VH-VL binders against c7peq0. Designs and how they scored, part 1

Scores and structures below are computed, not measured.

Target 1, 252 residues: c7peq0
Amino acid sequence: MHNKIYNSFIDRKAKGIKSFAVLIDPDKVNPADIADLAAKCTAAKVDYIFLGGSLVITNHLDECVQQFKTLCDIPVVLFPGSPSQVSRYADALLYLSVISGRNPELLIGQHVLSAPAVKKSGLEVISTGYVLIDGGAPTTVSYISNTTPIPSDKDDIAMCTAMAGEMLGMKVVFMDAGSGARKPITESMISRVASQVSAPIIVGGGIRDAEKAYLNCKAGADIIVVGNAIEKETSLIKEMADAVHAAAPVLK
Structure headers, positions and changes below count from the first letter of each chain, unless a header shows other numbers; antibody chains aren't numbered by Kabat.
F, E and O are the ipSAE of ESMFold2-Fast, ESMFold2 and OpenDDE, as the mean of both directions, binder to target and target to binder. V2 is 0.75 times the mean of E and O plus 0.25 times the DockQ between their complexes.
[cut] stands for letters that were removed.

## First folded at step 13 (VH-VL)

Design h2
Fold by OpenDDE, look of step 15:
Structure h2 (fold): chain C 252 residues (1-252), chain A 120 residues (1-120), chain B 112 residues (1-112)
Amino acid sequence: as target 1 above (252 residues)
Amino acid sequence: EVQLVQSGAEVKKPGASVKVSCKASGYTFTSYYIHWVRQAPGQGLEWIGYINPSGGRTTYARKFQGRVTMTADTSTSTVYMELSSLRSEDTAVYYCARDRYDSSGYFDYWGQGTLVTVSS
Amino acid sequence: DVQVTQSPSSLSASVGDRVTITCRSSQSLLHSSGKTYLSWYLHKPGKAPQLLIYEVSNRFSGVPDRFSGSGSGTDFTLTISSLQPEDFATYYCQQYTHFPWTFGQGTKVEIK
C-alpha cells in the first residue's frame, strides 16, 4: 500500500485521465470553512487534496488532515514547504527537490534533515522534481532560497531540467509558477516537457480559470493544482474540475 | 493527579439536544486534546470526535458531522460536547478522554462517563 | 473503518488464574513506520476506563506487571498472568493505526 498514491498517478496517466488537485494551506484555511470546502471538492470529484504552504506557522497539520479525512474520501497529499510539514495521517508526501535551482539545501540538504521525521511518519514518499518557473512574481521559495526560477520563455531549459530529474529517479515532475503567480506556465512549455518526460507532470501556479486548466491538460499536464483562485472563489472548484476531467492528453 | 470529571446523567426526548461537560484538572489544559467516546448498551466504544483546547479546533467523526459541537473553556478547563437532534440510538454513556498531541491515538485518562437516555 | 473484534465476549475465572483476551482487526495494524498502534483498557461499571497497554506491549504508568500485551498484524493478546480480585472488569482493545480510531466490543471477566 506504500505506493497507492503514486500508482494512482501512473494509472490515471496511462489511461489518459487528467486529475484536479485542490491546494490548501493549513495556515490560511479557516477551520469553519473546511466542511464546505470538502463538500464542494467531493461534489466536483476533486481527485486530490494537496496540503501545504511555503511556511507553516501553526502546528495543526494533523488536525487539518484528519478533518479532511472525516469529511471526504479524497486522498490527501502533503505538499510541504518545510521538513516539519509531516503528518502520518496523510496518504502521501511529495518529497520535493528544487531541481530548477542550484541551491544544495533544496536539492538534498533539507532532505537529510527531514529524513528521520519523514521516515518515522510512515508516509508514502513520492520523489518529486520541483521545477520553479518564473510566474512574474517572487515566490516564497525563491526568496528564502535565493533560487532563480526558469524563465517563462525558456522551454528547452524546463525540458532538460525535467528530463534530468526523471533520469535521476524522481517519479514525478512538478512545474510550478508559484503562489501568487501573475503568469501561469505556458502550454508551449508544458508540451515541450511532456514530449520528453514519461513521469506524471503536475502543473500549478497562476491558474485562474477553467480554460487555462483545460489548456494545460491538453498541453500535457497530468495533474492540475489550484490554490489561490479557489481560495478567493470556491465556486471555481467545480468549473475547473470539470474542465480538467474533460481534457484529453497530448499524444506523445 | 490528572482528572476528568463529567456532568451528571441526562434524560432527553427525541429531537432535543444534550450538552455534556468535562472538567479537566491536574495538568496543563491546553496541552492535550480531549476526545469524546460513547458506548451504547451492549455495544463497543464509538469515537465521536475531539477538540484541541488550544484554539478550539475540532474534528468530528463523519457519522456525527452536523449534529455534534465541541467547545472548550480555557478559563474553567472545561470541554463541552453538544449533540443535537437526538435519537433513541443516541442512548449511551458518553466519555471524555485525554490524548496527547504527539501520542495521537490512545487515551491515557478518562472521565467517569455520562449516561444520556433518549426516550419518548 | 477498521473493525476490531474481541474474543471471548465474556469469561469466568478465579483469582490466581491466567487469563488471555484476544483482539482481531479487519486489517493489519502495522503502520508503515514500523509501529503498531493498539491499546488496552480496563473498565469497571460506574468508573472511568483505565489505560493498561499502548503500542501493543507497553504498560502504562502504574499498571501491574501481571498485565502484558503481545501480537502483531491483525492478532493481539492481553494476558493477565495471575488474576487479582480487582481485575474483574470489562476489557477493551483499541486501534489507532487507522483513522478513525476504533474499539473492540469488550471482554467481561467475571468471577467463577
Scores: ipSAE 0.456, ipTM 0.806, lowest interface PAE 1.7, mean pLDDT 93
Fold by ESMFold2, look of step 15:
Structure h2 (fold): chain C 252 residues (1-252), chain A 120 residues (1-120), chain B 112 residues (1-112)
Amino acid sequence: as target 1 above (252 residues)
Amino acid sequence: EVQLVQSGAEVKKPGASVKVSCKASGYTFTSYYIHWVRQAPGQGLEWIGYINPSGGRTTYARKFQGRVTMTADTSTSTVYMELSSLRSEDTAVYYCARDRYDSSGYFDYWGQGTLVTVSS
Amino acid sequence: DVQVTQSPSSLSASVGDRVTITCRSSQSLLHSSGKTYLSWYLHKPGKAPQLLIYEVSNRFSGVPDRFSGSGSGTDFTLTISSLQPEDFATYYCQQYTHFPWTFGQGTKVEIK
């Protein structure tokens, strides 16, 4: 089936059903713990597993994808920080363009280099406008992208960036405060962006408790992604998932 | 053997608060969630929320936000649910129930229930 | 919130009868993981509710084999193949695919 994962984003958004994604970095996860993590995600009814990171030093991506696909039925979506983060065993790829930045390599240049391999992989490719928001300190992604993140109080800049990305053909908007962010993205900014785009909105970075995940959903986020907090405390998987699933539909 | 033992019945006036206890035994208290569920007379079961006893983190149903507080005392293996600003509609039997972390969302062991009556 | 509705509200039956209780959800209970999350409980007044069935059809440990669950999508059934004296109680379905988790209104099974 073509576009299965993207259609699930759209269908859930249309029904007002919020989704929780657990982000797992192949370089940070202990391979011995993947079975337990898969079991916890399944028990918590996690909607997606996002695999990838801003900086992947070792290439264990294929092995990690295969382990999750073997151990659970949750869709595995690649969240690549670089062109090397492609695995044909995954269900889909978030093909990220850093549209908030002015680095031509991350806007389109690396995509030109990776496109033949991405096409040969047979993956569902989901064009994703990646919008980096200031998380209170420099992050791995802000340094590697060589970009100044959008200031956390510049809602209209974030909104215009997302709107332009959607007009240029991006199917999904990913608002990210970055790995290790001190502050998550404000509900005000999420609401402003949600008021102007129809595309599914993924929000991540610095989300540390279930209440913030819930409030982000109420503000208009469609998919909440959490990685760092889960790495520190896996019992948060259930608590975050429950909070995300408790959110009500948002009128556009 | 897993046991959840609740405190006795309470009678309260509108506007008051009630605090119901649930003492756990027969398992590692901090390794499982405790939920609260109520049943009003002639009605079905209604989920209120849960607490993670290991960190004291709570999640409440939207209907009860701002009126319910759940706490855990690990030294006595006891969970408490306090409901404030009581109304006659809060008259119900209140149950605590254990959530298997690895199964998430269904309740394998329940307390016997605590009747809370709200009347003037 | 996802509503689950049971039918009938009550029924009268004799020991040895086959009893069927239906639970209908306002939305599909099929999660994106491919799992369906619906459970059944038995409840007698003054006593703790008891888990019977989880994930539609899995019998909980110690539950007699006369209890079975089935269904998919929005329609689910609890069947008691041969009622015993201890089975006269109120039965509840619960969905836990969609947060918040919700229960059916109950089905009382009484002595005829």
Scores: ipSAE 0.054, ipTM 0.638, lowest interface PAE 7.6, mean pLDDT 87

## First folded at step 16 (VH-VL)

Design j1
Fold by ESMFold2, fold request of step 17:
Structure j1 (fold): chain C 252 residues (1-252), chain A 120 residues (1-120), chain B 112 residues (1-112)
Amino acid sequence: as target 1 above (252 residues)
Amino acid sequence: EVQLVQSGAEVKKPGASVKVSCKASGYTFTSYYIHWVRQAPGQGLEWIGYINPEGGRTTYARKFQGRVTMTADTSTSTVYMELSSLRSEDTAVYYCARNRYDSSGYFDYWGQGTLVTVSS
Amino acid sequence: DVQVTQSPSSLSASVGDRVTITCRSSQSLLHSSGKTYLSWYLHKPGKAPQLLIYEVSNRFSGVPDRFSGSGSGTDFTLTISSLQPEDFATYYCQQYTHFPWTFGQGTKVEIK
């Protein structure tokens, strides 16, 4: 099947089923802890493992993908800090353009350089409009990207940015407050964006508890991504997954 | 000339552990993964896992998770595989084999094998 | 895990014979990159296994021309065009399209 991961995003959105993704940075995770993480994600019925970070070394990425593939059956989706971060054994790649910013290298420049290797990798490539939202403090992504995040109270700017991305061909919108964010994206902004785009909406950054994950889903997020809070306390995986899955409509 | 030389045969009782060594020569030790593959009597080859000698990072097949530990000593260019809680079914010849980091996935050079026998 | 099954499990042959060994996988080994990742090994008792063929049909360095590999999808063959005395051994295929990597059960080629 072509586009297996993207089709799962679309199919679940069409059914109103919300998805929970755990973001793991291959350079930060202790390799000794990966087996326990995989077991906890499996037990909690986590829908996706996102692997990536801003400064990921490629060899660590490959090894981390293979570890998760031997430890569980959860799809592994690359969430790269640059478009060149690929691994043959992953299930898909979020091919991110930082459409919220005005840095030409992050909009298309790095993609031009990486496209031959990405094509040769054989990965499912999911065009992703990455919308960086101000999370109340400088984040690794905002520092490395050298871009200004969209202000947290400018719902219309976020909405227009996502709408433009969708019209330009982005298959997915990823609204992210960034790793290390002090505050998550507001439900108002999520609702505003969701009212105007059909693409699946991924929301991440600054989500610290199950209630916020649930409320983000009710506001219109399709996929909730949590990394930082889980790095600090892996027991949250079950609570957050349960909350995200509870936002789905009752199946009959 | 690339060579992988393994430690000698071992006989163990059920419940014990075994540690097999694989000494590499003729290439840059930290530039290749070392994999372990075993063959039980009358059976085919079974992949166990690998180690990246540079950082000591490991990946184990699901069947062996929790029972196998691989380590590398870069000063002696030697990889070790330890298999714990041995059962009679673990009787096999254990091979080390190398694989390039570029994810080629095939094993160009192998060790001579180490027979591990588990019996009462 | 993707299963790989060889046939025959054993065969008897004479020096000079043409030998064909097959390898069938439970899933296609065609990767979405367009490449197919299957290798063949030769193994003699008490010796290290030796790589013969990688990526279906590429002979490894130093492997004689009498060894060739072919196939696609789920079906692959190793052919030895004219057996030599040193070719009496057990042969294994290995898929590395899907992780984890898996091996066939082996085909023993014995002297008749």
Scores: ipSAE 0.418, ipTM 0.765, lowest interface PAE 4.0, mean pLDDT 88
Fold by OpenDDE, fold request of step 17:
Structure j1 (fold): chain C 252 residues (1-252), chain A 120 residues (1-120), chain B 112 residues (1-112)
Amino acid sequence: as target 1 above (252 residues)
Amino acid sequence: EVQLVQSGAEVKKPGASVKVSCKASGYTFTSYYIHWVRQAPGQGLEWIGYINPEGGRTTYARKFQGRVTMTADTSTSTVYMELSSLRSEDTAVYYCARNRYDSSGYFDYWGQGTLVTVSS
Amino acid sequence: DVQVTQSPSSLSASVGDRVTITCRSSQSLLHSSGKTYLSWYLHKPGKAPQLLIYEVSNRFSGVPDRFSGSGSGTDFTLTISSLQPEDFATYYCQQYTHFPWTFGQGTKVEIK
């Protein structure tokens, strides 16, 4: 069962099924709103709950995870801003290496420090190549790490980066324009990456409507992650989920 | 010595609300979660939810969502559990129990229990 | 939710007897960390339940050595090597490997 979540990624991808993930920041979410949010996610058949923040301000991660676990049966996947954000109650951890950057701390340094805690947690660890794409606004990650994102128009760089990540053994490629992104990742970039990568491709950042979610899936994204847009308007959960679930990938 | 002391037995009518208190002593109040568990006659223990006294964040079991409210008073080191819209099925002994902040999962200290009887 | 079932529901014993209580879970309680999260409690009417054992076999502080826990996977046992007068009570097992945490229905140990 140690690869349950990863296996779900692979299985769904193999079947051509597209997945929708709702991103929740444990430090920002109002606990009083979680019940309603969980209900909406369930009703919309959301595939994954991604929990994570860029900063660890408070220790509410366990509480947040547990709350979702009581309210719905949707897998909870940790999407931490740092490898140290772990909860043994989650279903999996995306172990992110920022391969788009050249910060050794984000490539391996922080992982070395967090490794004992992560191992102790017993979480399913999914090695993830995190590819930061310029979304037209500084992200918390880029600011804190002093990393330069891949320009939004450099499809080949993104492709090569993702390829390298996969060849290094990373199980998942996460393309992210970042929280608060002004511009989402282009379909052309997604297609370019998807044409050369067999690993599941997660795409997030700057997705504001169902159409974009759908088009990203058609371009080759396997999992769509949305946070900010849903925080502003929870009614989008169903619309986006439906769009993603209706999408078919471009044939490679 | 760590102690959790609960309020006395309650008798309520269906549809009413009950509020049970749990006063903690002998330790740093905000360093531990307080959970509530109940036991109906002839039944096992059923987890209701918990509160983090530090900040007052709560987590409730799905079954009790909308009917249960937990609160904490740091000045008196007391946690409260209020259950509304009472039904006969809510007749049970209610326990508060301490759990580590790191969510260890076991309960090292318990209150003595509070019998809540719901009858017409 | 993970179901936890104790056996027997009740038993009669005498002082000095060896008592064994079983707890079975609907799924394995072995956590991926290698730890198994099962606890045992003693409960007397009108009093607070008391923690006896945590993580299958670790005695809580102040718990007599006549209490021992064992087991793995889905099957667990609480053993009282020599029953004492103060041990007549109801015993509960609890799993906390999986959230939400769940309890057994209890085993009442009464005097024969």
Scores: ipSAE 0.669, ipTM 0.861, lowest interface PAE 0.9, mean pLDDT 93
Fold by OpenDDE, look of step 16:
Structure j1 (fold): chain C 252 residues (1-252), chain A 120 residues (1-120), chain B 112 residues (1-112)
Amino acid sequence: as target 1 above (252 residues)
Amino acid sequence: EVQLVQSGAEVKKPGASVKVSCKASGYTFTSYYIHWVRQAPGQGLEWIGYINPEGGRTTYARKFQGRVTMTADTSTSTVYMELSSLRSEDTAVYYCARNRYDSSGYFDYWGQGTLVTVSS
Amino acid sequence: DVQVTQSPSSLSASVGDRVTITCRSSQSLLHSSGKTYLSWYLHKPGKAPQLLIYEVSNRFSGVPDRFSGSGSGTDFTLTISSLQPEDFATYYCQQYTHFPWTFGQGTKVEIK
């Protein structure tokens, strides 16, 4: 059970299956809408629910996790903006290290402080290399962390960063253009990273339609994460999920 | 002393709604969650859902989603459970129970129960 | 959801008897934190259920020492070392390791 979610990542990747994850911010989601959202996710065969926000304004994480666990059978994975955002009721935690930046606090400092709480939670911990890519808009992460994202046209930097993360033992690479990204990550960059990294690759930020989701998968993304677009239009959940599930991986 | 006192027995027709109250005392009302559990005749305990009195956020079991509404009144330290579209199968004793799920997932104190009978 | 099954469904006993009730879960209740989240309740008709044991073996405040809980993984036991007149009731186990939390179907302890 302790590696159930990670094993699902590895297994699906090995089989050439692409996965779709819906990102929910516990602080922004209306509790009244969760039931409908859960139903739509289930109907669309969404593979993962990612829960997380850049800022913890309220302590609604446990409640939000429990609501989704009650309403559907989709695995709930914590995608926290801070290592302190932990709920024992989730299925796993992406333990993010911002390896695209040079802020020691986001590399290891905050992890040291949160480690006891994370350990106590008993969550499956998935070490994740978080790679922030310039999405053409300031992100909360970049602002709070005072880190500069990797330029959107610097494929080699992204590739080398992801390679380094993997070689340091990080199990998953998360490429993110950030919440509200104006420019999603290019297929070129995804392909470049995928060509050198064997770990599952999660891609998020600025994905607004099914076509882009599909192309990212074809480029080498294993998991597509969408939040903002579906918040505005929940009907996109099915379209994007279908596109992702229809996609085939690029041969490495 | 911690106490949960529930409203009296109810008799309803099929299709009607019932609203049961649970008044809490002896502790800080907003520091604990209130769950509702029911027991049909000859059956075991069935979890319905819970409410966080602080802010009024609710979580309902999938089975009751769309039919149950829980609310909290902090001024009176009272939680309410309303069940609509009643059926004969909803005949049961309904319990409120205190829980602090963030630290403990057990129910340390319970109400005395409210019998709800649904019959034509 | 995690199924919790108690055995027996009912039993007859006399005052002074040692009573054992078993609870089995469909999957391990051992949490990765090292804790096991299982509770036991006593319930009499017309009365509020009462918490007896939490986290497998911890007696709740005011609970007599004749009540004890044990077990691990998927198998748990509530033991009453010497049954008292006030102990005739229905007993329930509850797991709260996995959400949603679930109850056993109950064990009725009747007077022989």
Scores: ipSAE 0.535, ipTM 0.812, lowest interface PAE 1.0, mean pLDDT 93

